# Designs tried in a protein design chat: VH-VL binders against Cytochrome c oxidase assembly factor 8 (COA8). Part 94

Target 1, 167 residues: Cytochrome c oxidase assembly factor 8 (COA8), of Homo sapiens (Human) (q96il0)
Amino acid sequence: APERGAERRDTAPSGVSRFCPPRKSCHDWIGPPDKYSNLRPVHFYIPENESPLEQKLRKLRQETQEWNQQFWANQNLTFSKEKEEFIHSRLKTKGLGLRTESGQKATLNAEEMADFYKEFLSKNFQKHMYYNRDWYKRNFAITFFMGKVALERIWNKLKQKQKKRSN
Below, E stands for the ipSAE of ESMFold2; O stands for the ipSAE of OpenDDE; V2 stands for 0.75 times the mean of E and O plus 0.25 times the DockQ between their complexes.

## First folded at step 13 (VH-VL)

Design je19 (from je1 with heavy chain F104W; framework fv_ebrasodebart; at its last look DockQ between E and O 0.02; V2 from the best seeds 0.00; counts 0 for: pae E 9.6 > 2, placed apart)
Fold by ESMFold2-Fast, scan of step 13:
Structure je19 (fold): chain C 167 residues (1-167), chain A 124 residues (1-124), chain B 108 residues (1-108)
Amino acid sequence: as target 1 above (167 residues)
Amino acid sequence: QIQLVQSGAEVKKPGASVKVSCKASGYTFTSYGISWVRQAPGQGLEWMGWISASEGNTNYAQKLQGRVTMTTDTSTSTAYMELRSLRSDDTAVYYCARDQLYDWYKGSSPFDYWGQGTLVTVSS
Amino acid sequence: QAVLTQPPSVSVSPGQTASITCSGDKLGDKYAYWYQQKPGQSPVLVMYRDSKRPSGIPERFSASNSGNTATLTISGTQAMDEADYYCQAWDSSEDYVVFGGGTKLTVL
């Protein structure tokens, strides 16, 4: 009886994530939404002749993605934890258990939850403003480097064309 | 140098309560949470719950809800886990572990550093 | 509640590649973590977020996670790798942690 996983698995090479691009992919590809941030991760294609400038752009885009992923993962975790804490606090104040007679999680009605949503949104307003500010800064930097890379690629194509004509 | 140091072994009778401590050092205590995991003799790992060192909010495994309480003392950088109404099947090594729940994208796991473990034996 | 299934034991000769699997419904949609535990010792994190290796863990350790199965791979297995290995996942919808049953790796 062959071991399913040990000797003969046609699995991805060691160290490769589940978000691998297809064998024929020569482009960036987009994965499924992240479980915490609900944002789709992007795996950037690395060309065989990547220039130092192209590498800087790719790393800037990767760093910006990590920043976005962490911001929204933390925001969503904070929301979930504070929501659960609010619900438990309100149920305790009412003298109710954390579970219903059916064994499901006890919940608050929409009117009761409105207080939580209002508080959460208001106290996170400044955080979202700072996020937008940083997003503008990052987007400007990315656009600037995209322009530089585009100019470099044009120059490289012109130089290759010139060399071919010289021969 | 990050370290979690737990209190010593305990022997308890059924129906008693036990309180295990976990003293953290080498990092900012309030920047991380603490998870508690137990392991019965010859068995696997079982998650019990976690506590945020900064906010004090907790989340407990359903099986232990009503019997477990987790607390922290930020002045001593110590986490505590109290288990009440002890049964013989609560005999286990109890571990505290650093939980980087807020640092999902910093390249850290939720359980990157573990205490040495505390053996709690429940026997009549 | 999610259940993670691991084989109870895996045996390899020194220098062989060991593969330890962890199966769970839609496990590939979650991050998988791996811990090594030697007798009388605390668990040690060996792999996190499916395929990332902590500082201090040898390069011969690698991992993957896709579909319903996560796999921990140890290339050129050494006697010092003999231990129990546990996979772990976090279910954010229920805010709980689940561990696999553990796999005893024997190096003979």
Scores: ipSAE 0.000, ipTM 0.462, lowest interface PAE 13.9, mean pLDDT 79
Fold by ESMFold2, look of step 14:
Structure je19 (fold): chain C 167 residues (1-167), chain A 124 residues (1-124), chain B 108 residues (1-108)
Amino acid sequence: as target 1 above (167 residues)
Amino acid sequence: QIQLVQSGAEVKKPGASVKVSCKASGYTFTSYGISWVRQAPGQGLEWMGWISASEGNTNYAQKLQGRVTMTTDTSTSTAYMELRSLRSDDTAVYYCARDQLYDWYKGSSPFDYWGQGTLVTVSS
Amino acid sequence: QAVLTQPPSVSVSPGQTASITCSGDKLGDKYAYWYQQKPGQSPVLVMYRDSKRPSGIPERFSASNSGNTATLTISGTQAMDEADYYCQAWDSSEDYVVFGGGTKLTVL
């Protein structure tokens, strides 16, 4: 790949392809933005000596990523679909074709589109409110387990240091 | 509901060509690839090749290189497999299967949905 | 090109555990997949990425992959499990797909 001032990262190749991270990898992989959610997914590293608590944290992070990816993929597709349906419906009501003579997709002016945006925001207000609530719940749980893992690691280091000093 | 619906059975003479269609529904066609797998009567599965629905990139099985062409039409969500210079040992049921491109949050599960199969008979 | 070897047939009594093997050079370094095919039907994915089970596949199906051998295990085998089973290997270092020769599972 050419280097033209763009950064290089320890990530899989960009775009959607038949590529899969190596079966045994010692680091997280960050993929390209998902086509629908526009969020970059993470493939999490699973160390050999992962504690039960570390495993629970990793699984919670994986589940939260899946949930977040699915929510935004669905919202983005719904927005795009409903916008096109709104434009089509308003053009049909006005007796206009869906395309201009040049083949360009006919559209509505800013005043007309404002009705769509207001309707969409109002219709989805509760859905986004519940999303925010669930997002906070998930991130609170993740933060809680991050704290527990941090304490576990401190305790294990103290036990290992005590063993070295006593021997 | 995810479905792959293939074209009907065909009877061909040696040396002819066949083109099998595979119409996809119930998912975003351009987010996946299509693999083609054939099965001779009473025999096992043989992978023929793969095509990306979005990019049109292909990869063909070595023994079929030069005789097979795979294409897609994204406007109709349809994949096509054309096999040329048919021989009697090309008699088989030809399947299309959704080839899941790597799913960064769920992992890979290749060939998760299959078409019903298309019998192609090559006889003199 | 890699070769995946399966026994041509396996017979078990109803309720017993069936074990179907798939052997290949360094197969444990690749992902293994398993498909079930009943007569006149298309194959169905039953296990993927070594040991993962798709939604809708009974818990009595399990699989493992290590060394040179992947194994599909069906516990409490039922008459409806009678079918041909194919293993398949793949990883990102390969741009092709290899199937095993297939194993006919008979429940008698």
Scores: ipSAE 0.012, ipTM 0.502, lowest interface PAE 9.6, mean pLDDT 81
Fold by OpenDDE, look of step 14:
Structure je19 (fold): chain C 167 residues (1-167), chain A 124 residues (1-124), chain B 108 residues (1-108)
Amino acid sequence: as target 1 above (167 residues)
Amino acid sequence: QIQLVQSGAEVKKPGASVKVSCKASGYTFTSYGISWVRQAPGQGLEWMGWISASEGNTNYAQKLQGRVTMTTDTSTSTAYMELRSLRSDDTAVYYCARDQLYDWYKGSSPFDYWGQGTLVTVSS
Amino acid sequence: QAVLTQPPSVSVSPGQTASITCSGDKLGDKYAYWYQQKPGQSPVLVMYRDSKRPSGIPERFSASNSGNTATLTISGTQAMDEADYYCQAWDSSEDYVVFGGGTKLTVL
């Protein structure tokens, strides 16, 4: 099996969202949109008596979030770079300057940009397919562990009720 | 095969002008632009400017504004770079390079093909 | 004008990995290009759009661009890789091309 060379994913600098939830918070917090991915990060609450299953679920959610943040940060950056070069190329081809007479950046019309979007989506189709596949796998795993945690919580509540009835 | 062939070496006096040619072959000339890059002896690469082969639009490095003129002849697939008011610090190897226009979708890159270079010596 | 900064020289032993950096303000937000120039020859494009290889460039050449730094990596460096390397970027604001100062790679 040819070792698919691990495309060194240009690690977008993990902009650790400087968003710090209040220290006394007992719930998950949603941060502002990340400047690169435009995704809102979730700060997961860590309970004092976190079970091994709850911990595993939290870790899976965190890892999935980080994966998703990195993917979209890189995708957005690539999109921006390609879009800029496309616009530049098209303007040059048309014999148009990059700036209008008013000094504003020249833009392309919606029809011209449609060609860019079509081509960009076509080029990135496989990448998006793999992303979607992995997204489903990760979310399935998370959902599965959510179910396990729910069952564990039910079981623990039942045990506590039995112990209270026996005393 | 894609080729850019430049004119031969030039020796000029201070204050004179030099015109370097770059003949393109092996591709559709009007589908690309030409950039000019110079390199002084023992120095790095310096971008001089760009011209579109189809429209003749130009953009020159600020340092060379007023002294440089780039032109193209589509009938001969040839680009020209004229540098006026030559100084000793203009002594360099001058390169033409193919610069991308609308072949963005084909995965082409700017400066993917270079001429062999033209030495211009400015001496008193 | 945007300035791209490169180390003036890098030395590696044959078979080792060479790394050449190019630093510039917000360079990671732009595409970086890399050129190889051997003595008395024209520059040759070795990497385009951060990490893409032109046809004919060996797989041992790779590149990345993030933050303010683009990096050219040559794995299993060979004697034939001894050359000057230049990074390049395009400034869309003023529509001009910027080259780095160049890095001399020596294979010891």
Scores: ipSAE 0.724, ipTM 0.887, lowest interface PAE 0.7, mean pLDDT 90
ESMFold2 (binder alone), look of step 14: mean pLDDT 89; pTM 0.925

Design je2 (from je1 with heavy chain S108Y; framework fv_ebrasodebart; at its last look DockQ between E and O 0.03; V2 from the best seeds 0.00; counts 0 for: pae E 18.6 > 2, placed apart)
Fold by ESMFold2, look of step 14:
Structure je2 (fold): chain C 167 residues (1-167), chain A 124 residues (1-124), chain B 108 residues (1-108)
Amino acid sequence: as target 1 above (167 residues)
Amino acid sequence: QIQLVQSGAEVKKPGASVKVSCKASGYTFTSYGISWVRQAPGQGLEWMGWISASEGNTNYAQKLQGRVTMTTDTSTSTAYMELRSLRSDDTAVYYCARDQLYDFYKGYSPFDYWGQGTLVTVSS
Amino acid sequence: QAVLTQPPSVSVSPGQTASITCSGDKLGDKYAYWYQQKPGQSPVLVMYRDSKRPSGIPERFSASNSGNTATLTISGTQAMDEADYYCQAWDSSEDYVVFGGGTKLTVL
């Protein structure tokens, strides 16, 4: 399992925080997932003093990543499989082989492939509609809990300051 | 200029069928869908169904399943809605509206352009 | 399947703020759309995706959607705003598109 850092960002120059939902999953339509990287992520570290609220946020993030990974892994597999079947069908109609003279997979030109891309998106419309709805719900919930954790941390700083003054 | 122009008013007897046309212009017809919406006199809007202009995929309102057929002709940029087994309560103005039911990058599309409407009157 | 309920009518004086509600079960979890229809005319889109305003729609039109209720708000109403207003949402169960029953806005 490779060490992998989460996206790290400096505080914006004006001091505002930027939340960016993961958008890479919406554009990963080519190729199957790397089988060697299908191990559990190691960057979800669990601190020993995790609050109940911090635990809720972590679990929501873990569940959302697993849900998103499963959706796009399945979509990428389906996309790749249906793309090859479409190319196979069109090549057979033209009387061409599935491989070039060099042994590489034969392809169609961009104009021909446009039909496949439009058909695939249309066929999967309902699935993507449900995904998009759930994606927004999950990411809004994560953002909400991130705000709650930030408030909790501010409150804990105030309690620590109050404790020091009591001494 | 984006425009949807519908066929003229129709008068039909109960049990007959009607086919309303909707000619699109000013945009790439095959990049959008067409929804059909009807409005009985003094009543609200009722969605009837949708068709993809490029692929002919359809989704019909459950109330109308089995009585409605939607088609397109991409060579003329025209959508058609046929309603069969007409009844007096099918008397309405029938609208076509441009719609792209779902686009992964743009999300849900509103009904942003509407035809002028076609009055269909069903009477004995 | 989802039912969108609107008041049948709303009356306001010119210059007042009009509010037209659209109620549906967990409507705030969906996108709401609003259409204006004047007598003898086709509907016109006035708000989309809860709160966005199309080009050409006056800034006095605004909208919100949370909980079970979407609201179309027209500030500084004018006589030209007198029309029927329909809310619309997407629903995936049986019919993909649901309209509210409509609200007749009267400017007296």
Scores: ipSAE 0.000, ipTM 0.449, lowest interface PAE 18.6, mean pLDDT 76
Fold by ESMFold2-Fast, scan of step 13:
Formats: C-alpha cells, sequence, structure tokens
Structure je2 (fold): chain C 167 residues (1-167), chain A 124 residues (1-124), chain B 108 residues (1-108)
C-alpha cells in the first residue's frame, strides 16, 4: 500500500555511486545525498549547441561541485572518526567497556560530549574559514559567468529577431 | 592488496560458449562493479558491459546484447562473463576491470584495477 | 556509436615531450581517461577525469581535455614509457563506454 512508511532503500553499496539520471534528459538532474558528504550532486544537461562560454560555466560548476564534495566528505569522515576515538578514550580512562552489561553501545553524556564539540570546532576553525573564503570566491565566479551566459543568450536572440525584421 | 585474478586460457569451436571468471580480493567486492573489456590480437580495447556486484544489475554493449551474460557470486567475490554462439572474430584476450559504476559528475569512474586477461581462441 | 580517434603512432626521442591526442565530438563535455598497455600486459590507468593522476603514476604524465580533443602529455619521455596508449570516455546520457583506437608510442 501507498500508506506504508517503509520502502526498499537504495541497495547500491556505500562505496558505489547511487545517482543515475535518465537517459536523454534535457534538463539538470539532482541526485540523492552522497553517503560521505551529505550533499546532493547535480548532473548537468549538455545542450547540443553549447557555446564555449556555456561549456566554461558548466565545467566551473562541475569543478566546484567536486571540490565541495571532497571537502565535506573528508570533514564528515574526520568528525566521525575523531568522535569515536574521543568516546573510546574517555570510556577507557573511566575503566568502562565499549558495551553496557545489556549489550548496548556505551555512550557519553551530553556534558562530556560538549568537550569534544568544543575541541573539534576550535581546531577546525581556521580550516572552515579558508573553506568559506574559497566557497564564496567560487560562487562569485559562477555567478559572474552565469551573467555572461545570460547576456550572450539575450544578444543572440536580439540578433535573430533583427535578421528577421531587416529581411 | 587489490587483485583481480582471471581463469585460464580456453580454446573453443565456433558455436560453443565460454565462461570466464574473475576473482576479486583486497577490497569489499560489493562496493564496486566489474566491467568486461576484450582485445582481439593486434587490435584495440572494446567494452563489453558491466555488472554491479551488489545488485547484479547489468548493462551490455549493444553489439553483444543477446550473446553475453554477466553474473557475480558475492560469497566467493567472483564475477563471470559468458559469451555464447562464439565466432572466429570473438578470438580475443578478455579482461575484467574494477569499476566504480556511476560517477555523478559525468558518468562512470575509471577502471582502476585490471585482471591479467584470459585468452579465448575460437577456431575450426 | 560515438568514435574516439587517436593517431595510430607517435615517435619521440628520449627526454623529449610526447603528445597523444584523442578526438571526439564534444569530448571536452565528458571526462576523459587514459590507459597504458605494454606488450603482453593488462592496461594500467595513467590518467582519470581529464587531468588527474593516480597514485604511483610519475609526475611527468599530464593531460587536458577541451572542446573536441583530449591530450595526454608525457614530459621527459623515457624508454619505459614505450607502450600503447588508449583514451576512454563515459557518456552518462548515452550510457556507454568508448575507447579510442590506441596510439603506439615509440621512443626512438
Amino acid sequence: as target 1 above (167 residues)
Amino acid sequence: QIQLVQSGAEVKKPGASVKVSCKASGYTFTSYGISWVRQAPGQGLEWMGWISASEGNTNYAQKLQGRVTMTTDTSTSTAYMELRSLRSDDTAVYYCARDQLYDFYKGYSPFDYWGQGTLVTVSS
Amino acid sequence: QAVLTQPPSVSVSPGQTASITCSGDKLGDKYAYWYQQKPGQSPVLVMYRDSKRPSGIPERFSASNSGNTATLTISGTQAMDEADYYCQAWDSSEDYVVFGGGTKLTVL
């Protein structure tokens, strides 16, 4: 039934891309979130008569997407690994096992985890600042080229209408 | 270390079938796909198709549709490629290669590791 | 089906720069990949996603892809680089893999 909340999830393993746009698509396709970066990838449509300027914009957007995906995949992996190491270290210091007597995974309370979050944010502050600077620079460049492409398209349409009227 | 080890050379008569195996080791088999590529003596590389090791989904080259079947056995981390109704022009070295499947930027990722190849000779 | 065209052979002297081209309609809109194959051996990935080099591949290998032509460049070419080189492209819209015809690189 349609009312069922559960469905078969994407069965592709986490190390394999799960994004597959339809063949012969004539528009951009947005995929599911990447396992590691949590960002949705965009597959860009390539028009048959793509101009050099349009190609440059598309490649810039693709390159920026790759850079962004790599940054966040690395950050999320680092966060997860360091969080796990922090938890294990604290539990070991207290003489506690990784599992409770009931077999559940042992956890730290919110107060103890606050220490980890403070440390993680503090040591990654400069890294995130540089990421934000590059992110803004890349988006500025993309916006600039988007404007150039828009102007090119307007100019070409005006040229076509002018040709029709003068002949 | 990552390795793909293929079955040994085979000699077949026209009209017969051949099944080549490719045993993967050193990585999580179900996290990747396997592509099959053949090379006739003195000729270039020709893509035959790929299979997802996790789901068994396949995509075959149009020229070979109807004659080729690709399968996997996850319990043994082995991929198989069976080619039927063999002709003399099917004489080639058959390679398996590890494939990331689909790359969401522009399609599939590279073939980063290759098997040693299996020579299949079809002669009458 | 789409075709990738490579020159059948390229010859260079040791220490010179070798340039191998791969031409296809709108190839610059796809990612190009490059493989090296020595006699009796399996292909080896030497370049992926237009210009990226796998670990273990010397820095003298570089590549580009723009317009209709992808180029593999080997600077300071050595005797050990003598091999057949194949370009490859993926087209997600057509869901196919295409290899170039291959280029035999001879070091004079």
Scores: ipSAE 0.000, ipTM 0.475, lowest interface PAE 18.8, mean pLDDT 80
Fold by OpenDDE, look of step 14:
Parts: structure tokens; C-alpha cells; sequence
Structure je2 (fold): chain C 167 residues (1-167), chain A 124 residues (1-124), chain B 108 residues (1-108)
């Protein structure tokens, strides 16, 4: 099977806005939308007594988030580039200027843009299918570990209750 | 096979005009545009302008505005570039290149095919 | 006018990886194109739309574009790769094409 050369994902500069939550917060924080992905990053709280399972869950959530951020940042950038090229090429073909009389960027009508969206979606269909597949896999894994953590917490609570009854 | 064949070398005096031709073959001429790029001796590439083969729409580099005229003949699949008021600094190899219009979704790209170049020498 | 800046020259030993950079303001927001020009020949498109390779271009050619920098990478550089390389972008604001100053790649 020919090793599909790993498409070197043009790593959008990982300038994830380092939204620093308040140091004293015991909760997860949601940051503002990232300028590239338009996804709101979650800053996960790290408990002082984090269990190995809780840590694994947190790491998996973080990795999944980073994966999502990178995917959508790249998709949005590609979309923007292709859209701009489409608009300009179409305007050129029509003999229309790139700017309106008011100095605004000329745009295409809704029908022409619909054609662009159709073509863009068609072209990226496989990519989106793989994304969806991987998204489900990651979320199933997260859900599984959430279940394990929940069970661990229940078990720990039961043990504590038994110790209190024995004293 | 896609080919762009340019006219032969030209020697001109300052103040004269030169007209370079570029005959396209192997593709639908009107589905693309033609860009012109020049290269002075030992220098880089300089974009001169673009013309749509179907509509005849043009866009010229600001530096050459008023001195350059690009035209196409669809019947012969030939593009022309005329440069007027020639100066010594216009001495260069002039290239035509196929420039994409709509076909970028099919994997086409601008300047995917080039002519062989036309040397224009401006000397007193 | 947008300016694309390239190093004037890059040297590499045969079999090594050559990297040629092209820098421009917000170049990462545009598609970058790369051309190879050998002495006395016309330019040849070697990379389009940042990282796409035309038919007939060897797999050792790759490219990326992020931030303000596009990069052409030639892995396992061969003597035949010695040429001038030009990056190119399109400025949508003024509808003009910009070339970099070119980089001479020497294979030592």
C-alpha cells in the first residue's frame, strides 16, 4: 500500500490566543473565538488531586480541541483563499471591476456564489468525511473516559462513606 | 500538447514601438487569459499585464500604463503585446504565459505554460 | 505595492534538502506560486496554490505557506535542480501579480 505521504498540514501559526484564565479559578474557562478557526477554546481546570483517569480525560480533550482548532483554521483559510480567487476570476471573466463605484470590493450574486459553495463542498467532501470519522472516534473515546471517571468518583465516594460508618 | 509560440527577437530604437505575438495551441484559447512577463538581463521577473482571450478585458501594471496595449485574435488564437515609447530600460526578454480564468477548480494554475520568450533590445 | 522578498542565493550539497523562503505581508492569506528558471530558458511552474505540485514535477519538490512566509523545499537536491526560483502571489486589492526577487539555488 503506497504510504500516502503525510500532507504536511500547513500548521497555521499556533497563536492560540493565550487567554489566561484567572489563577484562582476552579472551573473550565471558555475563551473568545480563535481568529483563524472561529472556535472558542476551552481552558481546562487542573485539580490538585487529579486522578490518572481524570488526567487522561483532560489530555484527550485538549488534544481533540487542538486537532479541531487546526482543522478549522486550515479549512477557513483555504475557503477564504479559494473564495477570493473565485470572485476575482469571475469578475475578470465578466469584465467587471474588482471595486464598485463606491470603492467597495465587488462581489458576485447569490447564484454565482452558490456555484462556488457547491464546488467547494464537492471538492472537500472526502476531507470532511475523514474529519467527521475522526471527530466521532475522538468523541467516543472522550465519552468512554468520562464514564470511567464517573465510575471512579462514585467508587471513591462509596469508600469514603464506608470509612465514616466504621469510625 | 499545449504550446505558446512567440515572435522572433526585435531590435528597436528609443522612442519606437514593438509588437510581440504569442500563438497559443493545444487548448481552448478563449477559456483562458494571457499574461505578459518581462525579464531584463540579469534581473527578476516583472509582470506587465493580463488580457482575457474571451472578453478582451485587460489589466496593466501601473508602471506601464499608457505605454502597453494587449490584444487577442481569437480566430488565430494569438495574443499581442505592444509596447510604445521604448527606452533602454525596456530591453528584456518578454514572455507570454497562459493565465487561468475559471478553471482553477479543475487544478489549473496561472502561468502553467510559458512562451519561449522574445528578446527586445532597445539601442540607440 | 506588495513586495515579496527572497534570499538572493541558497547553496546546498547534492542529496541535501534545500529551502527557499519568500516573505511578504500576509502572504499566508494568499496563494503562493513557485517557478523554476534555468539559464536561457522560460520559467516553469513547480508549485501552485501553496503546496500543490503540477504534473511532471518531481515529488522531491514541496511547498508551504503560513503567516508571512512561503517556503519551497527540495528534498534530495540534485544537480539538475540548480536554477533561479521565483515566488509569486496575486494582490487582490489592486489586481496585480507580484514576483519575488528570485533565489539562485546552487548545488555544490
Amino acid sequence: as target 1 above (167 residues)
Amino acid sequence: QIQLVQSGAEVKKPGASVKVSCKASGYTFTSYGISWVRQAPGQGLEWMGWISASEGNTNYAQKLQGRVTMTTDTSTSTAYMELRSLRSDDTAVYYCARDQLYDFYKGYSPFDYWGQGTLVTVSS
Amino acid sequence: QAVLTQPPSVSVSPGQTASITCSGDKLGDKYAYWYQQKPGQSPVLVMYRDSKRPSGIPERFSASNSGNTATLTISGTQAMDEADYYCQAWDSSEDYVVFGGGTKLTVL
Scores: ipSAE 0.644, ipTM 0.849, lowest interface PAE 0.8, mean pLDDT 90
ESMFold2 (binder alone), look of step 14: mean pLDDT 89; pTM 0.924

